# VH-VL binders against q9h9l3, part 29

Target 1, 176 residues: q9h9l3
Amino acid sequence: PRKMVAIDCEMVGTGPKGHVSSLARCSIVNYNGDVLYDEYILPPCHIVDYRTRWSGIRKQHMVNATPFKIARGQILKILTGKIVVGHAIHNDFKALQYFHPKSLTRDTSHIPPLNRKADCPENATMSLKHLTKKLLNRDIQVGKSGHSSVEDAQATMELYKLVEVEWEEHLARNPP

## First folded at step 17 (VH-VL)

Design ya132
Fold by ESMFold2, fold request of step 23:
Structure ya132 (fold): chain C 176 residues (1-176), chain A 123 residues (1-123), chain B 111 residues (1-111)
Amino acid sequence: as target 1 above (176 residues)
Amino acid sequence: QVQLVQSGAEVKKPGASVKVSCKASGYTFTSYYMHWVRQAPGQGLEWVGWINPYTGFEFYAQKFRGRVTMTRDTSISTAYMELSRLRSDDTAVYYCARSGTYYYDSGPRFDPWGRGTLVTVSS
Amino acid sequence: QAVLTQPPSVSGAPGQRVTISCTGSSSDIGLGYEVHWYQQLPGTAPKLLIYENSNRPSGVPDRFSGSKSGTSASLAITGLQAEDEADYYCQSYDSSLEGWVFGGGTQLTVL
């Protein structure tokens, strides 16, 4: 069977008024939640807004951060050939400037059976925090210090496991 | 009405450099990737590399690293490809082509293409 | 040599069906990367024909279809017309080369 990993990224604001999201941290965990990668990443553009309340990124994290081109190469080698799970995962791939095969991509923000388990409308886009609290009885993203991408990647993998058998069978019948 | 308008044909001697331009219109230039693809006479298509016009991040096919430079000027919505130390086997039509940045908006497909710029390298 | 392998030529009579194969490797199509197809009419730039294995952009007739399985993809053209005479290229991403790759092209002749 193909190996599976979960990814979560934290973004900072670049460009005019800091409105563009650029990669500043990436965490990857395996099926069991073990950390395979967790690095701060220096964007190729000037950081206008660290977005610390949500990202947890501060100026000091950038001092020794891995330059984007190098980090991207490291991350893509880990992702290659694997089923990659994430939440709103298209934002993570866009920040990596990479197209992972659709057939190997799993997005917990767009899985109708997962929404159904959470007693949510099947077509609604639900937050990771909401789904994790409802389905795993866990509080993530707690406080004002920002998100932990390791914690978020681990939660994402556990959410996917709740629907893995059903959703993998669905995708086999309905290839993206 | 998305259009990619490329610069005119070039004739160069071996050892020279060439810079081809690709002016975009009808869409937000910085919201899409720009690729360069070449086609030698009677031959197939060969990907040269791409640039993200927003960040300036570029990535080249291994064969061209050290000889190609891709740049852009966002103020005039124009992408550039410069190839140096030209050889006779660099004679080709050089195309620019647009791709999306994620699957929900155009995805990785190349659409549209420019009309091509013939670069001829001969002594 | 082209990274993706296509037959150099195929032919068919008007109204017939033809297929064009595209064979890759375990580092491109076989790893799951999608296949795109382009049509190049004589003297013109390539034009998108099929994207992400089987999708047709607006304006492409439904007699063009694509499929993918394993390390290979296929383009099928039914109801062959004289205007279909062109070169056809498949494209995918290759992780070992870290970039986009094309087939060598297939020249379609309408008899």
Scores: ipSAE 0.771, ipTM 0.909, lowest interface PAE 1.3, mean pLDDT 93
Fold by ESMFold2, look of step 18:
Structure ya132 (fold): chain C 176 residues (1-176), chain A 123 residues (1-123), chain B 111 residues (1-111)
Amino acid sequence: as target 1 above (176 residues)
Amino acid sequence: QVQLVQSGAEVKKPGASVKVSCKASGYTFTSYYMHWVRQAPGQGLEWVGWINPYTGFEFYAQKFRGRVTMTRDTSISTAYMELSRLRSDDTAVYYCARSGTYYYDSGPRFDPWGRGTLVTVSS
Amino acid sequence: QAVLTQPPSVSGAPGQRVTISCTGSSSDIGLGYEVHWYQQLPGTAPKLLIYENSNRPSGVPDRFSGSKSGTSASLAITGLQAEDEADYYCQSYDSSLEGWVFGGGTQLTVL
């Protein structure tokens, strides 16, 4: 079986009016929740809006942050060949400017059995905060100082474990 | 109608540089990646690299690093590829091709392609 | 040398079925990266024929189909017609090269 990791990213606003979402932090954890990667990342262009209330990113974090191209190379090396779990994970891959194989991608925002366990409609898109509260009895993203990508990646892995056997069997029968 | 219109054929001497343009129309230029692919006479397709027109981030195939530069001008929806220190084996048709930025919106497939720009490098 | 291996040529009579193979490695197709197919008519740019292994874009007839298994992919053309005479290329992503890769191309001749 392939190894699994979970990923979560924090974004800042770049480009006109700060509307471009650019990668500014990435955290990757293994199956047991151990941190494999957690770096602040400097976008290749000017930061217009740190989005600190949600991202937790401040100007001081960027002073010694790893440049995007270098960080991308490090992150992709970790992801290559692994099953990658995330929540609304397409946003993370888009921020990395990378297409991970669909057959190796698990998105906890779109797993019907997980929604069913949370007493939510199978086809609904549920937030990570909501699923984590309902299924793990944990409060994440608490307060107004921003999200923790480590905390969010760890929660995402634990959510996937709740449906892992069922969902992996489903995907084996129904390859993407 | 989505289309990519490329600049005309170029003839260059070894050691020179060439800059090929690709003007996009019929879609939001900054919402999709732009790739460059070349085809030497009688040969197959070879990926050169890509640019994200929104951010300006570019990534090149190893073979071309240090000789290729990809840029864009978003005000006229145009991507550029410049290849320097030209050699005779750089003679090829150079295509631009569009791809999506994630699986749920066009994905990694190349569609459409420009008609190509012949670059001839001769002594 | 092309990263993905295709037969240099295939042929078939009108109305018949032909297949074109595309063989990669454990760093591209074998790692799970999807396969796309392009048709290049003589003197023209490539055109998307099949994407993400088996999907047909609008305007591509259903007699073109794609599949993928292990490190290999296959393009099938049924009901072969004279206008199918073209070069065909497979494409995937290769993690070792960190980039998009093509097969060497297959020249289809309609007899």
Scores: ipSAE 0.818, ipTM 0.921, lowest interface PAE 0.9, mean pLDDT 93
Fold by ESMFold2, fold request of step 20:
Structure ya132 (fold): chain C 176 residues (1-176), chain A 123 residues (1-123), chain B 111 residues (1-111)
Amino acid sequence: as target 1 above (176 residues)
Amino acid sequence: QVQLVQSGAEVKKPGASVKVSCKASGYTFTSYYMHWVRQAPGQGLEWVGWINPYTGFEFYAQKFRGRVTMTRDTSISTAYMELSRLRSDDTAVYYCARSGTYYYDSGPRFDPWGRGTLVTVSS
Amino acid sequence: QAVLTQPPSVSGAPGQRVTISCTGSSSDIGLGYEVHWYQQLPGTAPKLLIYENSNRPSGVPDRFSGSKSGTSASLAITGLQAEDEADYYCQSYDSSLEGWVFGGGTQLTVL
């Protein structure tokens, strides 16, 4: 069976007024929640807005950060051939400049059975924080110092496990 | 009305360089990737590389690393491909082609294509 | 030396059905990467025909269809017309080459 990993990324603002999201941290965990990758990443563009309140990224983290091209290569080697779980995962792949196979992609922000477990409409887009609180009884993204991509990736994997059997069967019958 | 308008045909000698251009119109240039693909006479399609026009990040097929450079000028919505140390087997039509940046926004499909720029390398 | 394997040629009479195969490997189609198809009429640039295995862009007739299974993909053309005479290329992403790859192309002749 294909191995499964979960990914979460933190973005900083580049481009005009810092509105473009560029990769500055990436964390990958395995099925058991063990950390496979966790690096600060130096974007190829000038950072205009660290977005520290949400990203947790500060200027000091960029001093020895891995350049984007190198980090991208490392990350893609880990993702290749695996089922990749994320929350609003299209933002993570866009930040990586990469198209992961749709058949190997799982997005916890768009899984109807997961929404039903949270007593939410099946087509609603729910935040990771909300789903984690409702379904895992865990508070993540606490405080004003930014998110932890390790914590978020681990939470994402735990959420997926709640619906894994049902959703994998659904996808086998209904390929994307 | 999305268009990709490429520069005119080029005739070059072996060892020279060529820089072809691809001017985009009818869409937000920095919101899509640009690819370069070549086709030698009577042959198939060969991917050369891609660039993100917003960030300037580029990635090339292994065959071309070390002698291809892809750049862009966002002020005039134009992408460029420069190929150096030309050989006779670089004679081809060079196409630019647009792709989306993720599945919800056009995805990885190449649409549209430029009309191509013939580069002839002959002594 | 095309990365994806297509038959060099295929032919059919008007009104007939033809199929064009595209065979990849475990590092591209076999790994789950989607397949796109392009039509190249004589003397023109390629044009998108099918994307993400089976989707048709606006303006492409429904007599063109695509499918994918395992390491292979297939383009089917029904109700063959003289204007369908062209070269057809499949395309996917290959993880080992870290880039986009094409089939060698198939020349379709309408008899």
Scores: ipSAE 0.777, ipTM 0.905, lowest interface PAE 1.1, mean pLDDT 93
Fold by ESMFold2, fold request of step 20:
Order: structure tokens, then C-alpha cells, then sequence
Structure ya132 (fold): chain C 176 residues (1-176), chain A 123 residues (1-123), chain B 111 residues (1-111)
């Protein structure tokens, strides 16, 4: 069967007034939560706003960061042929400038059975922090020093496992 | 009413360079990717590469790496493709084509296409 | 040179059904990448016909349909009309080539 991985990315602000979100960290974990990839990434554009409060990215992280084109190649090689799980995963794929097959993509922000387990409206977009607290009894993204993409990717995989059998069967009956 | 208007036909000698333009209108130029595709006379379609007009990030098909450069000018909503060290087998119609940035927007499909720019390489 | 394999030609009479095959590999269609179809009338640019395997853009009649299975895709045209005479190209993404790939094209002749 196809291998499954989870991905999470942290973004910094580039472009005018720092409004463009550009990839500055990417973490990939396997089914068991082991880290397969975790790198700081140097955007091809000047960083205007590190967004450190949420991203956890600081200037020192960019000193030895992998240039975006190289990091993208490394990341895509890991993702190729795999089921990729993420939370609001469209943001991660847009930051990578890559179209992963829809049939191999899983988004924990849009899984009705997962929302039902959390006693949330089944069609609502729920935050990763909220779902993780409710269903895994874990606090993630604590404080204002930024998110950890490793922590977030691991949480995303654990959330998916809660509904994996049901959701995989649903997708087999209802191909995207 | 999305439209891609390309520059006119060009005749070049072997060893020269050519720069083709593609002016976009009817949409936000920086919100979509731009691709270049060529078609030699009587032949099929061949992808050359793409550019993200917002970031300037470009990626080329392996066959063209080292000879092609894709750029853009966001102030006039125009993408460019430059091909250097031209050979006679570079004679083709060169198309620009737009794609979306993710499935919920317009996805990876190429729509619309420019009308094409004929580049003829001969001595 | 074409990565995806299409028959070079197909023909049919008005009103008939024709199909055009598109065969890829385990690094493109077989890996799960979606298939898109383009129609190219003589002397014109390609036009989007089918996207993401089976979706029709606005303005494309429902007699055009697409499907995908395994490493192959198929374009079907029912109720064939004279104006359908064109070249047809399939397209997908190939992970080994790290880029977009097209079929060699199929010339449809309406008899």
C-alpha cells in the first residue's frame, strides 16, 4: 500500500508590506511521527516580516537555510507517490508551488468525521490547535514564540489516524 | 475576458537569441502561474517551463536548462521567455498559457493560451 | 519525444462516438497525476476541453467526456460533428521529468 506522510510549513512575509507568504520552514513526518525532513528554507525574495510570533522564524535561522529551489526539490522527492496529510494543506502546496494529486491528499481541516469526533460543526474549518486539544488532549502552538512545524505535522498525523479507516473508505467511494 | 497577447513572429540566425513576450489582461497577473509551450511545425506540444509572476520563481524542463530564461514585468503584466544559442530545430510556435496556483482556484489546467509566436531559425 | 502515447489518428462519421486514448507511465498518470485534454483547431492555439480527468469547463458540451484508469486516460466524443475535426492532446505531470508532459496528439477526422 502507499506510504503516508504528514507535512507542515512555516511562512514569513515577503513582497510589499510583507503580505506575501513565503516558505521558511518545512517539516515532514512518517506515519509513526518520526521526522523525515525538517529544514529552514531561504525564500528567493527579501524577507520583510519574519512573523516570528506565529512562524517561530528568526534571522539567525536563515544563516544556513537551504535555498528554496533546492529545498523544494528535496521535499517533492519525499512527497512523490505518497499520501500526504496536512492541515489547511492548500497553503503548504501553494508555498511549494506544486500540485500533489488530489487522490493522494488529505486535509484534516476538511474531514467531517473528524469534526464530529470533536463535537464541532461537521462542515466548519477548525484550527489544528483546537482539534489537537479536543481530540488528543495536547496543547500545541503554546505561547507567542511561534509554532513548531514538527509538532504541528506530528499532531496532524495523529488526528488523521483517528478517522483514517472511515475516511479512506469514504474517498474510495467518492473519488476527489 | 482573460486574454494573453503575444509578440509578433521573429526570424533569427543560428546562434542568436530570441525574446518572446506575453501580455496578460482581464485578471490579476501575479495570482496565476505562466507557462511556455512550443510546437515545432507539424509536431506536438512540448512544455518549456513556468514562472510564478509574483515571486519570480521559475522552473524549466531539463531539455532547456542553460538556454532558456523566463522573466516578467509586473508593472505591465507581461511575461517573457528568452531562448539563446538558437538552432534550426528551435523553429516552432511558442505559446504562453496560464494556470492556477491550487485546485480550488483554477488548478493546474492551462487556460487560456496565447495565440503563439512563430520563431524561425534559419541562415 | 512525446511522453504520453496517443493514437496518431481517429475517424468517425457525424453522430458517432469516438474515443481517444492517452497512455502514460507509473511516474505520471499511474502515480495519480490528473489528466487534461486540449483541442487544437487548424491554425489556432490549443483550447482547454477537459480538466482534472473528467471536468468540463463552461461552454464545452456534455458530449465531451473524460476518464482515467490506472496509467491511461480516455477522451470520448459522442454525437460527432463536423466542427470536431481537430487535433487533440492529453497532458499530465511527470515526476521523473519534473514537469508537464503532453501526448503526441491525435488527428480526428470527421467522415
Amino acid sequence: as target 1 above (176 residues)
Amino acid sequence: QVQLVQSGAEVKKPGASVKVSCKASGYTFTSYYMHWVRQAPGQGLEWVGWINPYTGFEFYAQKFRGRVTMTRDTSISTAYMELSRLRSDDTAVYYCARSGTYYYDSGPRFDPWGRGTLVTVSS
Amino acid sequence: QAVLTQPPSVSGAPGQRVTISCTGSSSDIGLGYEVHWYQQLPGTAPKLLIYENSNRPSGVPDRFSGSKSGTSASLAITGLQAEDEADYYCQSYDSSLEGWVFGGGTQLTVL
Scores: ipSAE 0.836, ipTM 0.922, lowest interface PAE 0.8, mean pLDDT 93

Design ya132
Fold by ESMFold2, fold request of step 23:
Structure ya132 (fold): chain C 176 residues (1-176), chain A 123 residues (1-123), chain B 111 residues (1-111)
Amino acid sequence: as target 1 above (176 residues)
Amino acid sequence: QVQLVQSGAEVKKPGASVKVSCKASGYTFTSYYMHWVRQAPGQGLEWVGWINPYTGFEFYAQKFRGRVTMTRDTSISTAYMELSRLRSDDTAVYYCARSGTYYYDSGPRFDPWGRGTLVTVSS
Amino acid sequence: QAVLTQPPSVSGAPGQRVTISCTGSSSDIGLGYEVHWYQQLPGTAPKLLIYENSNRPSGVPDRFSGSKSGTSASLAITGLQAEDEADYYCQSYDSSLEGWVFGGGTQLTVL
């Protein structure tokens, strides 16, 4: 009965020397890959490094971006009560300053059956790009204009579906 | 060792404000969240809000929005809570408490706590 | 009123087992948010006792245990000792209140 969503975020550099990762875009998709949320988000502090080569975030995106407090509230309402799928999802939750229940969290970077399907060591941390190429025959994060959080969230959901039955049964037997 | 050292007791009149400090030592101040929790005499614990010292982002329990401000000074590893327009029912011990930022490290648990700062509001 | 409901008091003789309940709702414990427990000795700050439902920090004896089911959680103390006399609070996150919530506290008396 719980609904499932996938999330992906893009970060910019704030704070001293741009080393703090701050949320600047968040995308959420449902089980079918339909976009439920996709917004540029204005961090509460000065952006030092847009990190555009990876984030895809440019100065013009921030002009009308949703302020962080408002965006966080919108995002958390969507996530509440749902199974949330992500890749290296700890980064997304830390950027939101939010603890989603462990029992409702799925991280495609740490699912041994998924690694086995990709012919990778079962406990290795594999990149989203690598898993997507091997298991979905799809190239994502192409070029140097930055990642698409919509594309990445959709890929993450499709990867999870490949192991969903097995992994959900595993978690039912082994509650986190 | 990890410690949270709070400022001393305060006595205030209704309508005034109070600013309580919490100095952290023994860990990287900006790598953990800071929470504020109060306890009125003979009563239970009540969460006031939290701040991420690294980003400066703060969020407050609805009851305190508009009256509380949480800040920090990273150069001296110190968090602050200011409560304005004080009433007699704001009399309480105010604690700071640290939490982690994700389950892999310390997670959401509050550990350690400061010793508390008694704020008394009386006419 | 406390958001999470605990019995106001519980008592037991040395060596006995006691339990302290913590009842939440479908917006906190019932949504899957983890439960933490704190011990508060008279005149002191709370101290972490159990985290994430059932984990013990270093230095907490295994006679303290925690569990969670549905909208409720429970703290069990076996082999009751005089130094266990304290107030005990449960804590979780509540999505409706958008924040951390505590139980009203339970005063444990060792007879």
Scores: ipSAE 0.860, ipTM 0.931, lowest interface PAE 0.7, mean pLDDT 93
Fold by OpenDDE, fold request of step 23:
Structure ya132 (fold): chain C 176 residues (1-176), chain A 123 residues (1-123), chain B 111 residues (1-111)
Amino acid sequence: as target 1 above (176 residues)
Amino acid sequence: QVQLVQSGAEVKKPGASVKVSCKASGYTFTSYYMHWVRQAPGQGLEWVGWINPYTGFEFYAQKFRGRVTMTRDTSISTAYMELSRLRSDDTAVYYCARSGTYYYDSGPRFDPWGRGTLVTVSS
Amino acid sequence: QAVLTQPPSVSGAPGQRVTISCTGSSSDIGLGYEVHWYQQLPGTAPKLLIYENSNRPSGVPDRFSGSKSGTSASLAITGLQAEDEADYYCQSYDSSLEGWVFGGGTQLTVL
């Protein structure tokens, strides 16, 4: 079996009016929740909106942040060949401007058995915060300091473990 | 209709530079990546690089790094590819081609393609 | 110098079935990256024929099909027609090169 990692990214706003979502932090954990990568990332363009209340990113975090292209290379090196688990992971990969193989991607925001376990509609898109509370009895993304991408990545991995066997069997029968 | 209109044929001398344009229409220019692919006479397709018109991020094939520059003008939905220090083996038809930003839109497939721009490098 | 390997040419009579192979490696198709196929008619730009291994875009007849297994992909054409005479290219992503790559192309001749 392939190695599995979980990823979570935080984005800031760049471009006119801050509408461009640019990668500003990326966290990657292994199957056991150990941190493999956790870096602040410097966007190539001027940051207009730090989106701190959600991203947790502040101006001080960008002082020694890793330039985007360098960080992207580091991240892709870790992800290559792995099964990558994330929540609404399309946002992370878009921010990375990268295409991970669909067959090696797991999005916990689109796993019906996971929603079912949480007593949610199978076809609904539930937040990571909600699923984590319901299924892991853990509070994440609390306080005013913003999100922790490490915590979010760890929670994402733990959630996936709950349905891993069932979902992997489903994917084997229904490859993307 | 989605359309990519490229600039006309170019004739250049070795050592010169060429800049090919690709004007997009029929879709939101900044919502898709723009790729450049070339094809030497009688040869196969070769990927040169791509640019995200929204962010300005560009990435080039290793072979062309240091010699190619991809840019865009969002005000006129136009992408540009400039190749410098031209050599005879740069003679090729250069295509621009669109791809999505992720699988849920159009993914990494190239569609559509421009009609191509012939660049001839000769002494 | 193409990263993906295709036969230089294939041929078939009208109505026959032909297949075009695309052989990659552990750094591209073998890593799970999707394969796309393009048709290039003489004197024209390439056209998307198959995307993400086996999907047909609108306008492509169902006699064209794609598959992927291991480090290789295959394009199958059934009910071969004269207008199918063209060059066919497979495409994928190579992690070692950090870029998209094409096969060398296959010239299909309809006898």
Scores: ipSAE 0.927, ipTM 0.956, lowest interface PAE 0.5, mean pLDDT 96
Fold by OpenDDE, look of step 19:
Structure ya132 (fold): chain C 176 residues (1-176), chain A 123 residues (1-123), chain B 111 residues (1-111)
Amino acid sequence: as target 1 above (176 residues)
Amino acid sequence: QVQLVQSGAEVKKPGASVKVSCKASGYTFTSYYMHWVRQAPGQGLEWVGWINPYTGFEFYAQKFRGRVTMTRDTSISTAYMELSRLRSDDTAVYYCARSGTYYYDSGPRFDPWGRGTLVTVSS
Amino acid sequence: QAVLTQPPSVSGAPGQRVTISCTGSSSDIGLGYEVHWYQQLPGTAPKLLIYENSNRPSGVPDRFSGSKSGTSASLAITGLQAEDEADYYCQSYDSSLEGWVFGGGTQLTVL
């Protein structure tokens, strides 16, 4: 069995009008929720919008932030060969400018059994905050300081663990 | 119609540099990655590197690091590949090829390809 | 130099079935990365033939099919036609090289 990690990234706005989502923080936790990686990352382009309300990223966080290319290398070393769990994880991978094998990807925003367990439509896209509240009875992303990528990654892993057995069996019968 | 139009054939001396262009049309240039692949005469395909036209992020195959530079001009939807310190074994057809940024937007497959640019390096 | 291994050549008569193998390693196909196939007609640029192991782009006949298992992938061509004479390349991503890799290419001759 492959090792499993959960990832959550925070993005800032770059490019014209800050419409480009650039990686500014990445957190990776193991199956038990232990932090394997948590770094502020310096985008290669000028930051136009810190999106602090959601990202929690502030200008002072970028002073000693890890350059993107360096951080990307570090992160990819952690992810390679592992089952990677995330919520709407395509955004994280896109921000990393990275492709992870579909067969090794688990997106908690697209797991019907998870939605079913939360009394949500199986084909609906539910927020991490909502699923965490419904299934873990825990409030996340409640602070004024923005999201905690570590907290979000941990919550994502815990959510997946609720349906891991069922979903892994499903994937085994229906490989992507 | 998605199209990649490449610059014309080049003839260079050893030690010189060559810069090949690839103009994209029919799609949003900054929404897809641009790859460069070369093919020596009678040989197979060899991946050189790729660039994200939106962010400017580039990554090169180990073999070409230090000699290749990939750039883009978003104002004219054009990608460039410059190869320096040319050698005879750099003689090849150089292709630009588009790929998606993730699996939902055509993924890592290369489609379409430019028609290629022949670069000949000879004394 | 090719990381993925293909037979250098295959041949078949019109109407026959031919298969082209693509063997990778534990750091590319074996790691789970998807395989794509390209067809290159003589004197032309490659074109996408199969993507993500078994999917056909629009315009590609259903007599072309792809599969993947373990560290290997396979391209099958049924009802072989003269126009299928070309070079075929498999492609994947190698995590150890952090880049895309191609097979050495297979020359298909229609007898």
Scores: ipSAE 0.877, ipTM 0.935, lowest interface PAE 0.6, mean pLDDT 95
Fold by OpenDDE, fold request of step 20:
Structure ya132 (fold): chain C 176 residues (1-176), chain A 123 residues (1-123), chain B 111 residues (1-111)
Amino acid sequence: as target 1 above (176 residues)
Amino acid sequence: QVQLVQSGAEVKKPGASVKVSCKASGYTFTSYYMHWVRQAPGQGLEWVGWINPYTGFEFYAQKFRGRVTMTRDTSISTAYMELSRLRSDDTAVYYCARSGTYYYDSGPRFDPWGRGTLVTVSS
Amino acid sequence: QAVLTQPPSVSGAPGQRVTISCTGSSSDIGLGYEVHWYQQLPGTAPKLLIYENSNRPSGVPDRFSGSKSGTSASLAITGLQAEDEADYYCQSYDSSLEGWVFGGGTQLTVL
């Protein structure tokens, strides 16, 4: 029996044209939604685009931000051995430059029973915002201040809990 | 076709540095990670480290931290591995090998491999 | 020195079945990290043989198969052929080392 956590990350734009997505915030919550980790992260290179309208990241957040490699170590320590739940989680793991075991990964953007419950096509990729509204009757990612990775991680965990039993049974019969 | 072309054999003295290159072709250089693996004569494979050509971020095996530096030049799709303070036990064939950035993009499997670069360290 | 443990050598006659074990620990295979296998023919670079525990790349015959359970993985070769004589390496990820690790390698001899 492994513990379960949910993760959500925010990225900023780096590189000459700001096209490189660099990790700038990471939030991890436990099964109950309690925050285990929530840190602003400093990319090793200059930030060209904070992408604030989406990321919620501002220049002031980088003043005491944790350097990337240090943050990565802290995050991986928390994730190691856990079932990790996320939405479009490949983006988070890519930002971390990390490969969490497939058998311990749960991506709420690719769970057919979850989409079915939301009256969406099972093979479609639905947004976290849409699923949260449809299934939890909650509005997330509202306003112009950008996303909250804590809020998104909590929503992700709540969504997964709706289909946890069914999906875990499915995975047991069909291991990745 | 995907191809990794490595620089030629090197002969170095103890205490010197060596820099091996790996030129990639047949795919988008920045869309895959580049790993370095070495093999001493008659021995097994040993992972040295990896670099993300897109971000430039590198991660090294603990054994090589402080002596190895991995870099890349995206303009010519080339990765570099420099090993300093060479010792005789650094004598090995050094391979570059490609891996994906996530499971849906071929994952952490190493494919393909370069043909290797022999680095000989002797007094 | 290798983090993953393999038998140094195995042998079999043509047509036989051979198995190569790869034993890890609670910090690598035991944590669920995938295992990959490589074949290295004499005087050549390693070649991917099995990826993510049991998948075969294009061009790899189905007589090669991989499996994983607990802290160990296994490579099975059926219908052994002379051309299978090579060194075989397993690979995984170790969380404690924060890096990829290889087995010590197994030399397969076809009798």
Scores: ipSAE 0.929, ipTM 0.958, lowest interface PAE 0.5, mean pLDDT 95

